# VHH binders against o26223, part 239

Target 1, 191 residues: o26223
Amino acid sequence: MKLLWTSQHIKVTVHIDGKVSKMDVLEAIKTRRSIRKYQDREVPEELIDKILDAAMCGPSAVDERPWHFIVVRNREMLEKIPEVHPYGAMVKDAPVAIIVCCDSSLEKIPGFWVQDCSIASQNILLAAHSLGLGAVWTGVYPLEDRVEGIRRLFSIPEHVIPFSVIPLGYPAENPGTRDLFDPDRIHLEKW

## First folded at step 16 (VHH)

Design P30 (framework vhh_7nfr_2)
Fold by ESMFold2-Fast, scan of step 16:
Structure P30 (fold): chain B 191 residues (1-191), chain A 120 residues (1-120)
Amino acid sequence: as target 1 above (191 residues)
Amino acid sequence: QVQLQESGGGLVQPGGSLRLSCAASGFTFSRYDMSWVRQAPGEGREWVSRITYSGRSTNYADSVKGRFTIARDNVKNTLYLLMDSLKSDDTAVYYCAKDVSDYLGAFDIWGQGTQVTVSS
């Protein structure tokens, strides 16, 4: 079933451990963590809609926007993902996963689809976090065996390339935040 | 130098126990999630367990859940795998691996591995 998608301005109100906070963009970026444990709770379709709306708002080379998304809620299909993705074991325990794909027929500049799909994937992670969900980016491209395995599992046509599998749900873990700022990686005026 | 060095493997009888250790150096161990990955002869790599940088969260493959426990000591820069009720199917080389977190679902630093053999 296809839904009518409505472009929405996402109001960031985060519910964490029963507490309500408003998260600005910098806070969302700095506090997002990979989440691989999920509560046994359904994710409302409305939140998936908001996440996918955000995913499609990223910049794209020459505005090609080659991304397509597969939303997987079927338990039997989620349970088969670890068979073709050896580090994707957590996917079977998630209530939903989003597969980010590139339709190569929409590509205007060769090779930039990787950047486009990376941007879409990151927007999914940030949008999920802003809505009180947890997610993790599990890599598919450029690992040929994973690309082909996911393609076969979801009947993805030859001209479409699966890029990432992103399981998401309400977090059942709190890894805390990391301070990753490294001033030695910043060069002024020259290397 | 960035290094991960495993120890504690060996020959053990079915139903026995082993404790694997992994000594980390050359990076800030306390900032990274860590995993154990194993590989049996002629088989592909199988992810076994993961622990977050803080130690507050752990994950296990279904094949080892309830029998293995992953732990870390951030003061000693050491990762552990406590293996109970060992089965012949647990025979493999066990690798300590630094998790790249939310990219590629892969690891950027690997140890040399330690052999675990479960046989009578």
Scores: ipSAE 0.005, ipTM 0.349, lowest interface PAE 10.3, mean pLDDT 84

Design P31 (framework vhh_7nfr_2)
Fold by ESMFold2-Fast, scan of step 16:
Structure P31 (fold): chain B 191 residues (1-191), chain A 120 residues (1-120)
Amino acid sequence: as target 1 above (191 residues)
Amino acid sequence: QVQLQESGGGLVQPGGSLRLSCAASGFTFSRYDMSWVRQAPGEGREWVSRITYSGRSTNYADSVKGRFTIARDNVKNTLYLLMDSLKSDDTAVYYCAKGEYDFSGYMDVWGQGTQVTVSS
C-alpha cells in the first residue's frame, strides 16, 4: 500500500465573462501569502466589514468570542505603529490596519482567548486574500513591550489585550505560492 | 540542529560599504524566508530586511531603504546583506534569522552575529 502525496493545485472557479467570481477554500488557504507592499489605493469600508464578519465566524472556546477589533485608517496613527512595534514598518505604508484585541471580561475559560484571537486573525488574512487584498499578521501578544505600546497608542483599556496588528491593502507585490507539504510531519497511529 | 553563521562585519568609515554573509545549515534553506536583524549597544533588536524563499520579493526598514540590499543564493545556502553609504547609526551586531517577522514579531537567531562598527 502506498499513499502518493502529489501537490496538485486544483483550482475550481466560477467564471463570468472571463472574470473569476470567487476562490474556493483550499485555493485561498494554499495561495495566501504575507503581503507587505500596498498600492496607493483606499480599501472600501464594505470590504472591511466583510473581512470583520468573517473574523467573527471562527470557532471559539465555549463560544466566548472575546475578540474586539480596532480599524485604523488615520495616517498619523499608522505612522506611529512602527515606534512601538519594531517589525511593523510596513504598517505606515498600508491604507488600513486592523488591531485584533481580546476583551478579558468575555473570557469563559482561562487561556483559550489566544486560540480564539489567532483564529480571528487567520480569518482576516484569508478573507482579505479572497477579496483581492493583501495582508500580514504582525505579532503583538505575548511580547509585553508591544502589548503596552499598542495599548497606550490606541487608548486600549487594561482589561483588553491587543493580540495582533494586521495591515492590509491592494497588493503591490506577488511573492508566489509555497509548496510546504511535508509528509515527515505526519505520523500514523503513533509518533 | 539549525545553524546560521554570520560573517563580513568590521570597522568602516562613514560612507563606506560592507557585505555580510550568512551560511545556513540544518534545514532546507530554499523553503524559508530569511531576514537580517541588528542590535545596537544598549538597544533592543531591530528588524533590517527580509527576502522571500524564492528571492522574488524583498522588504527593508525605512532606516536602511535605498542603502542596503538583501540577496540570497539557494545553491550555496547563503544569505547576503550589501550595505552602502554606512552611517554611525548602523553600528550594531547583525544577525541573520530564519523565517518571517510577521507572526510572532521575533525570529529564531542561531548565529553569534557579526559586529559592524561605523566610526571615523
Scores: ipSAE 0.006, ipTM 0.373, lowest interface PAE 9.8, mean pLDDT 84

Design P32 (framework vhh_7nfr_2)
Fold by ESMFold2-Fast, scan of step 16:
Structure P32 (fold): chain B 191 residues (1-191), chain A 119 residues (1-119)
Amino acid sequence: as target 1 above (191 residues)
Amino acid sequence: QVQLQESGGGLVQPGGSLRLSCAASGFTFSRYDMSWVRQAPGEGREWVSRITYSGRSTNYADSVKGRFTIARDNVKNTLYLLMDSLKSDDTAVYYCAKDTYQWGPFDYWGQGTQVTVSS
């Protein structure tokens, strides 16, 4: 009997997971927070695939879509990230991290890859949040020491630029939401 | 123009207490989450604690949970870290960090304040 109840509970959990993916866009944007503490739990490949699909759906200057992604699950590699990224200490405790990169050979208009990779990074954060995961954007570009450190650590070719490192996992913290609306930054019709 | 200035560090014996302060200026302090980050000699940087802009939610690294308390005073633009039951492993330079999504806690770090736990 208890086994039958447990099987029903597992099915209910699957339905609950489906509800998380239906989060309203405005709610997702307003409630997403940087998460730096993660449960010691594996993130399924299917969720990473959904997150990366969302990352690649962002707008891109002249549709150049210069982004490439490195998915890091190897614990030894995650533990080495803080050595080249001094404020990436939380990455070693994450079950997975995504490194967002720009392949300069795909760049059609100079300089816009920064906006392209920023959009991809934000989509990763929003998609992770909508799927019940937590993530944080840790900056790499334009800090030359971090760019070269990450490049060497992950054998990234010279024509590819590491842009951000985003650890993610099931959250082990639950920060409140922020109210950041500032009407003084809105100008009507003229500056 | 953005400035963060830490103070309150010093030498303390194991089991002792210290209160760190961070004076913030050049930005609207009450609208940003704030963190404490530390770096021990010869080691990488470790995130210690975070407090939301309102002060209603706090988070702690497992290594300090139950011993440290983060707090803020939005009128005085000051961040605090109350450190109780200090251990030798807490020896580090402690940095106040403005929480940013694109630059991590790195954005607008102060000079740091040294905490040394030793007999």
Scores: ipSAE 0.000, ipTM 0.093, lowest interface PAE 19.2, mean pLDDT 82

Design P33 (framework vhh_7nfr_2)
Fold by ESMFold2-Fast, scan of step 16:
Structure P33 (fold): chain B 191 residues (1-191), chain A 119 residues (1-119)
Amino acid sequence: as target 1 above (191 residues)
Amino acid sequence: QVQLQESGGGLVQPGGSLRLSCAASGFTFSRYDMSWVRQAPGEGREWVSRITYSGRSTNYADSVKGRFTIARDNVKNTLYLLMDSLKSDDTAVYYCAKYSDELWGFDYWGQGTQVTVSS
């Protein structure tokens, strides 16, 4: 609780409820940035659960929902990711990473699992941003060397394909926002 | 346009040393983390080393740790890989790689430089 002065110079007690307005969907989409520098601060399990819930809410071809997720908090394992992923160096500095995987046995229509896992990955990035976290999508599939490296490192079965590695944490950088709207890429009625 | 041009490869005997260079142009080199990646004959790409944009932090694959040193010169826009105690297993094409904000998180623009450790 805070005490505030009114315009009449008297003390007024104001109840601080701790709530902040939520980021709307368009704001979240427009202001999300790739974050590669993280505070040395734990991400609560409840926030990871919310992020994964959002990941699973994406549209999926014939509702196959082939995604599985590995949540990595173990520092020894996080430190090994850069050994098998050339652009995953920032992962070792993150408090947690999510590996998005496809269970090919759940695939109902050939090839659409890539789109499904892309949707899940983007939802992770967007949900993390909306919750005050920063994240970055580091590519695994379709790079065969990274797919096999990550599979071996996390004991992933042959029928499961690691798709992306997404480190997450409280941001230690602020790259600012971008204005990316380009009307020259919009064609009316015809090309 | 972004250009990365590797040089310094060659034939060397086991236990020898080489220094690879990568000349970067078309972007603000000092703002990007840089990596070396290699590909041995018939194998996939293997990450070797990374250096942060400032040069303050470096990382190495376990196979090269203690033998290789990554360095950069932000005034000359050049990335280096100093390779000591070379082994036959180090034979590969070495690529200079820039990290980017694009979906894949990386860009490879160099043609690579061949390192052969034999004889």
Scores: ipSAE 0.000, ipTM 0.147, lowest interface PAE 13.4, mean pLDDT 82

Design P34 (framework vhh_7nfr_2)
Fold by ESMFold2-Fast, scan of step 16:
Structure P34 (fold): chain B 191 residues (1-191), chain A 120 residues (1-120)
Amino acid sequence: as target 1 above (191 residues)
Amino acid sequence: QVQLQESGGGLVQPGGSLRLSCAASGFTFSRYDMSWVRQAPGEGREWVSRITYSGRSTNYADSVKGRFTIARDNVKNTLYLLMDSLKSDDTAVYYCAKDLGDSYLHFDYWGQGTQVTVSS
């Protein structure tokens, strides 16, 4: 088998020849897209475990690793998320969602948990893409109404802060590649 | 129609063990998280434990951690609560609940309950 994909600057061809072919890191980063339409298919727990393993491999400030994850597969709960997250309508149609949370009791350096949980969220998106799944990051923190709405829905303790809700599933859409490289944002030696 | 039927309660001495069962029917059991909730005489309702639809993840109230085990059989549509090292404070009516995952005790189609009494 051959895997072909192109951007206006790059064309990649991979010959499989009976061996398992994997997307390299740069291609995974460049071709990952937000996916908001999912097939009516279950995502195996083994794939969720691999995604969460990748999420926890991200760097964190002073190695504090403040993240906790809630895996939501209950259809009634998925259907309630859009009621407290108005831009999360796609979540009700996903077979599963991951809620990335910060346990503030694990925080070693004030405020860096936001960066830590952002890294974990991006790793979830990238790992899902590498495994043939689609996902989208829907923001919760720092929007107070969303934080409290998600906290109430999932019985999240006061010292734990919901950061993002990431629905995922097998993609039912295939958006084109984006050309996002902007040399005007690169400054050499000085501004 | 949606039905949950608990069984396995009874009288047991402190330190003893009981196995509770909940037979589910009228819905696709394997697609929903399930919980056990209890209510002691003169007390409010207390959430005890939850199991995800697949059985892979479980959660427990601090009062029962290390003593209770929640399990499910998706082929038999049955939920279980394995109760070990029972204490007098575990005396309550135990309810099987289809879990809505709300921050309050908010459940769809509670069963009729099974009485557990722990006394000498």
Scores: ipSAE 0.000, ipTM 0.099, lowest interface PAE 20.8, mean pLDDT 82

Design P35 (framework vhh_7nfr_2)
Fold by ESMFold2-Fast, scan of step 16:
Structure P35 (fold): chain B 191 residues (1-191), chain A 120 residues (1-120)
Amino acid sequence: as target 1 above (191 residues)
Amino acid sequence: QVQLQESGGGLVQPGGSLRLSCAASGFTFSRYDMSWVRQAPGEGREWVSRITYSGRSTNYADSVKGRFTIARDNVKNTLYLLMDSLKSDDTAVYYCAAEAYDLGTYFDLWGQGTQVTVSS
């Protein structure tokens, strides 16, 4: 018997098909969708704290954990994001956004911070979904104009790299379900 | 049944020393990289130290470099953490964890933890 206890026992109850139910990990992964339309409803600070806790629990190369997070609730700042991020128009309509950043001074193995910040970003999306919120990952790195635009807008130091902008809120859309399992992408023993 | 059992925690004054042990059973201990991870009250988990399956390489978090030493005994299936010059900020529950061989931060197996309290 293998002991697979990773110490996170967050009891999460989310609305599934009109009912409040506990979402397990596989269900959260399979039912998460990008959400770009949000209700005019505040997201409690408590839920943001839970999401950021989950973001920091991801695996990181040699445990370098280079991530920093900026939580943006200020309407004027949210409205400026689309000016420096062409595909971030939905951010101005979100009640809150999280900017995932890498502090390059914390990097222990060159280049792996991209994977580290990707893991943190995905954990934000999954945690938000499990808490009844919707979110979408809008890409910043490696697009130099977006990186510098976000850096200047939020006074991010030169040694810190903005990686993604994730607006989130209570969903005002339901894109439905997808069945994405493709057995042709699975190779047994050899390519 | 796979088990990791930590021991050696306790109350110690600032500047003091403790030696933590982790007894492993139910798996081939000598084939797993091992880590110590701690969690202070109200905080997330913080990686402290790592030792490769062979014992040839060790890594430490910046907060403990020069003060902590990780070691292992593959014959006794035991992991150790020698903690010197303890500070109040070292107060936490300390867990031993077995890691996959790949990138060294995924923990397949976790122990129950041992409490370390540094106070006067």
Scores: ipSAE 0.000, ipTM 0.064, lowest interface PAE 23.9, mean pLDDT 82

Design P36 (framework vhh_7nfr_2)
Fold by ESMFold2-Fast, scan of step 16:
Structure P36 (fold): chain B 191 residues (1-191), chain A 120 residues (1-120)
Amino acid sequence: as target 1 above (191 residues)
Amino acid sequence: QVQLQESGGGLVQPGGSLRLSCAASGFTFSRYDMSWVRQAPGEGREWVSRITYSGRSTNYADSVKGRFTIARDNVKNTLYLLMDSLKSDDTAVYYCAKDKYELSGYFDPWGQGTQVTVSS
């Protein structure tokens, strides 16, 4: 009998890394925008892997790295997220979402997991942008109803805290650039 | 319509091996997590194994861990269950299912099933 199964990750990728790296760090930071409208187009697994690799490269308090990630492509699950997250309506239209979670058993210093997961979330947004994708951070923690809604929906254990839901895909909107520099927020030497 | 067609079951001796297949059609197979579920005569359904849409992550019931391997081919829209070291307790009808929830036991739709019988 034939063995007919193959792994998708063994396929040769046609990804053009030179064009991906074309955007420098400052350009990526300054041009990243929240994207809430997505093309009906699959995001390759290789791009999700690059995004999660970038997420895990963030600094964390005492190197605790408390992050876990749930990658959601299941259409039925994506369609249920708006039921427990009122500002997550766009998630149902995204081809994929990443749920950033904290495993509290990995926490070495109390409270810093919030900053750790914020850094991971921002790295997801920047990495997605650098790869030609659009994404938006939808807040879960510290809103108790959203935390428990997401926990129940994805069978997340009690010691794990869902922090953010980040839908992503190829962008179907271009909101343009913003000029956000405000020198009145910079104080020299003293307040 | 969504269709799932299981095959590969049969009669096998204890310690033997079988490979189950599930051919999927009517939906975008590569976008959905898939599971194997079994039902022994006179018993309820029990979840056996799950594989994510990409194939990178797998989960197994404690009763089959180390003996069964779940796999998928997204190009051929086919799900597999490789069963080694079969025991009489593995005798059941095996169904593949599109997984609505992680490890919750809610699976839709049911396939038509394939019978596995382990006896000496």
Scores: ipSAE 0.000, ipTM 0.111, lowest interface PAE 19.6, mean pLDDT 82

Design P37 (framework vhh_7nfr_2)
Fold by ESMFold2-Fast, scan of step 16:
Structure P37 (fold): chain B 191 residues (1-191), chain A 118 residues (1-118)
Amino acid sequence: as target 1 above (191 residues)
Amino acid sequence: QVQLQESGGGLVQPGGSLRLSCAASGFTFSRYDMSWVRQAPGEGREWVSRITYKGGSTYYADSVKGRFTIARDNVKNTLYLLMDSLKSDDTAVYYCAKDAFESYFDYWGQGTQVTVSS
């Protein structure tokens, strides 16, 4: 299947090497959707490397950058994730998943690791979208049963906290974009 | 307070049909995507279907695609699941879920039991 689409003034095409043309930042933000259905296609390591590079480029409180990432491609391990994550059924059908973790030993100010890992997770979603992949953020922290289930499944030490599980792959669905602008949520000068 | 009230479940023979309803209150229903999630006895939760807030797009799990139809009525604040060609594997408690985050569901109702048995 070809990945040909237009977003107003920007035309996205698939190159001969299978890469899509560039997407501007506002288009990427506005057109990114959660993707839960994936093609039976391998995601090249080079694309995962680009996504993880983008994940680590987010701002971080006092530059603590506490994130660690587990890349899961093993089918048996992916199939076990739904057993400890109730909304992670789609993970077993993805060719790869990234688990975003916080190494608490790298934390410089208490509690800000949640924001740091949220930023890393969003960067993964945007980077995947910009590269022609689809992904979805499945929540782990702060749900204790999910945190402990994922920790045990992937042998994560106690000082490391699993934050999110993000399956990704080539999309097998094309959800429409949404107009979410709500001026009632914008307050000028004061509440 | 947010409330979701499911109804329409019951006992049905294989190949039969059921229509589930979910009455929503306590939030602006027309501003949220809505989903149906099911849980079979002894199993984890399985996402079944999702409909966008204006009803313009619908999504289905592969196990139900072509047999189930999700719909909504934003005037009545009601979500529907029309289930055709029911199979024994469809036996589960069905929950109406408000999509509060990308893959997290908020404000689950009490659920409605669907049993498909000969």
Scores: ipSAE 0.000, ipTM 0.159, lowest interface PAE 14.9, mean pLDDT 84
Fold by OpenDDE, second read of step 17:
Structure P37 (fold): chain B 191 residues (1-191), chain A 118 residues (1-118)
Amino acid sequence: as target 1 above (191 residues)
Amino acid sequence: QVQLQESGGGLVQPGGSLRLSCAASGFTFSRYDMSWVRQAPGEGREWVSRITYKGGSTYYADSVKGRFTIARDNVKNTLYLLMDSLKSDDTAVYYCAKDAFESYFDYWGQGTQVTVSS
């Protein structure tokens, strides 16, 4: 297997023996890191589409799919997000952010929307990583001040709950890999 | 079944031009990025060019930048590579590759031989 890099720093794996190289999901999961520094480079719309497609592929409770996504590219709006989200400082430096929301009217079973939107958010992160982008999950829900801040800023209806803000961009940092495996967190048959 | 079939290769003189085509079937062509990859004799496969599924963005290896142009017709399910100002170093088998996640290929064709020689 030979690792190739494009001028865009896209990892391309080619097997010298002619075997097809498919994305290793475990590799994607294992190597994903939160990225908070971004290049001064626009993210193509096609990549955002792919990411959003992935975001909608996750399971949801009784297939309720309560998620909505706000794609934010406007620089002024990106710069305002940190004003209502104190831990979202990096958002102002990103070329784009996705706000994951829940439409409560779509919820079939109360409370599971958090899981649904979490899955969607994680899929955004994994998809971004697989596409050579960096992203970070900045939590909005359940902090009321952040929820209300984002709601007002983006004129989100009352029945829609902003859940997360995920800035994305080509990474301008490399935090490296880490091993988070902890056998002490594994219990066999019982606690 | 996914099928990719390259064509258009041949023998050309240095400075010449070729147009490669790749006929795609067995998947929704318009939903996937596509790439060209080449393999020279005795060498590993080298990424050459990529085009996004909508055709909105194109990328090139430094070695071919300014000389090669990747294009696609999503109606015809066809990928193209226009190769101008060909050099001896461009001699290789050229493969059409389906990009699963931009960084990975999950299918490619049998390839078409391009030989640049005086």
Scores: ipSAE 0.007, ipTM 0.250, lowest interface PAE 11.0, mean pLDDT 88

Design P38 (framework vhh_7nfr_2)
Fold by ESMFold2-Fast, scan of step 16:
Structure P38 (fold): chain B 191 residues (1-191), chain A 118 residues (1-118)
Amino acid sequence: as target 1 above (191 residues)
Amino acid sequence: QVQLQESGGGLVQPGGSLRLSCAASGFTFSRYDMSWVRQAPGEGREWVSRITYKGGSTYYADSVKGRFTIARDNVKNTLYLLMDSLKSDDTAVYYCAKDAFEGYFDYWGQGTQVTVSS
């Protein structure tokens, strides 16, 4: 039975750009989908700034906040990403992409930067969705060839590790909703 | 016991057509995006095409856009690649791949050889 996991009808008013949004946090999390088709529309710089602000609000191990971000709008550069990330063909069709990077010199506890950058990446996806944009996470780390390819393309120094490439734009597709809740993965009190 | 088995490769002349098939078993095929990836002799693996789990969206590498069509049959657990206007540069081993996340595949087939030559 699923009685313990009933629908919660909580509605929260979210303020974005001084405007009221009716998408609450749970709705944003549950309705966010990977978007790979984008309108031929530029994303305003103000929206990118809001997304990056949200990215930097994520928790990090020992508050190390090792993330750096590259914002790519140059069409020629976006078109070269699939050459070093072959599965990232959708990136060249996006008006903008954010490359999430780790500055290893900021790392205070070894290895936790991966979790830190994963959290920042997820915040980018949720923030984009809440602002009416679509985005998709494409993996770079830990695939060595992808890491070095992206490093070379964007002149990333050796102490900085590219973690993910997130193309984003106004969505030109509307994938259906998914119900991914699986109570068999929840264990009470013990395994 | 995830298995992906490709078929349909062969020798074809430039401008010819081939249809590749991939029979999937050991997982719920209809719940996963699927891709085709190729590898030419002496080259790295190149992603060719992807289809979403319900078949609602398809994506193609620029090298094959307009010439190749990816399709799936979720009742038969089969992935297809319809290849038209084949070029010598399309010569490669073609692999069926199960998507784990963008740019990463957790299972691969054994591959099927496609040779385009006169």
Scores: ipSAE 0.000, ipTM 0.220, lowest interface PAE 13.3, mean pLDDT 85
Fold by OpenDDE, second read of step 17:
Structure P38 (fold): chain B 191 residues (1-191), chain A 118 residues (1-118)
Amino acid sequence: as target 1 above (191 residues)
Amino acid sequence: QVQLQESGGGLVQPGGSLRLSCAASGFTFSRYDMSWVRQAPGEGREWVSRITYKGGSTYYADSVKGRFTIARDNVKNTLYLLMDSLKSDDTAVYYCAKDAFEGYFDYWGQGTQVTVSS
């Protein structure tokens, strides 16, 4: 296996069998970290599109797909997010953020929207990582003050619930690798 | 069925130019990044260039930067590689590759031979 780098520092893996990939799914999952520091570099629209495409590929309850996405690039708006989200300080430093929302009118089974939006959020993180970006999941729901703050800030309708704010950018930190495997959390056949 | 068909290869002198084409079918061409990959005799495949699905961004290997230009026509479902100032080291089979995700190629053509020799 040979690693190649583009002028944009995009990792390309060339396999012995001739297959070339940037990152396989297990690698993406295993090596993904929350990134809260970003380069002063814009994220191409194409990458955001790919990330959003990935966000919409996850399963949802009875295929309800309740998710909506607000893509925020406006600097003023990015800087206002921390005012209503106390743990969203890094958002002001990101070139872009995605706000994942649920349209409750699309919900077919009550309560599963949380799972649906979680899957979408995780896919955003994984896709971002696989594309050489860093991101972090900042929770909005179920904290009412954050929900209402984001709602007001972005004029989100009452039937739409902001779920998460995910800043993205080219990473300016490397938290390193971690091993979170815990065999004690695995139960065979019975608890 | 996804099909990629390269053309435009040939024998050229050092310093010469070639234009490669790749005709794509069997998928929505405009939704995918496309790349050129080459394989020299006795060597592994080497990424050469990539263009985003909208054509808004292009990327090049250092070895070809400033000499090669990747382009695409999404109406014609065609990928291009303009190769200028060709060197002997550019001799390889050149493959058109569909980029499912940035840096991941799930399909490629049969390739076209490029030979740079005096």
Scores: ipSAE 0.008, ipTM 0.271, lowest interface PAE 10.6, mean pLDDT 88

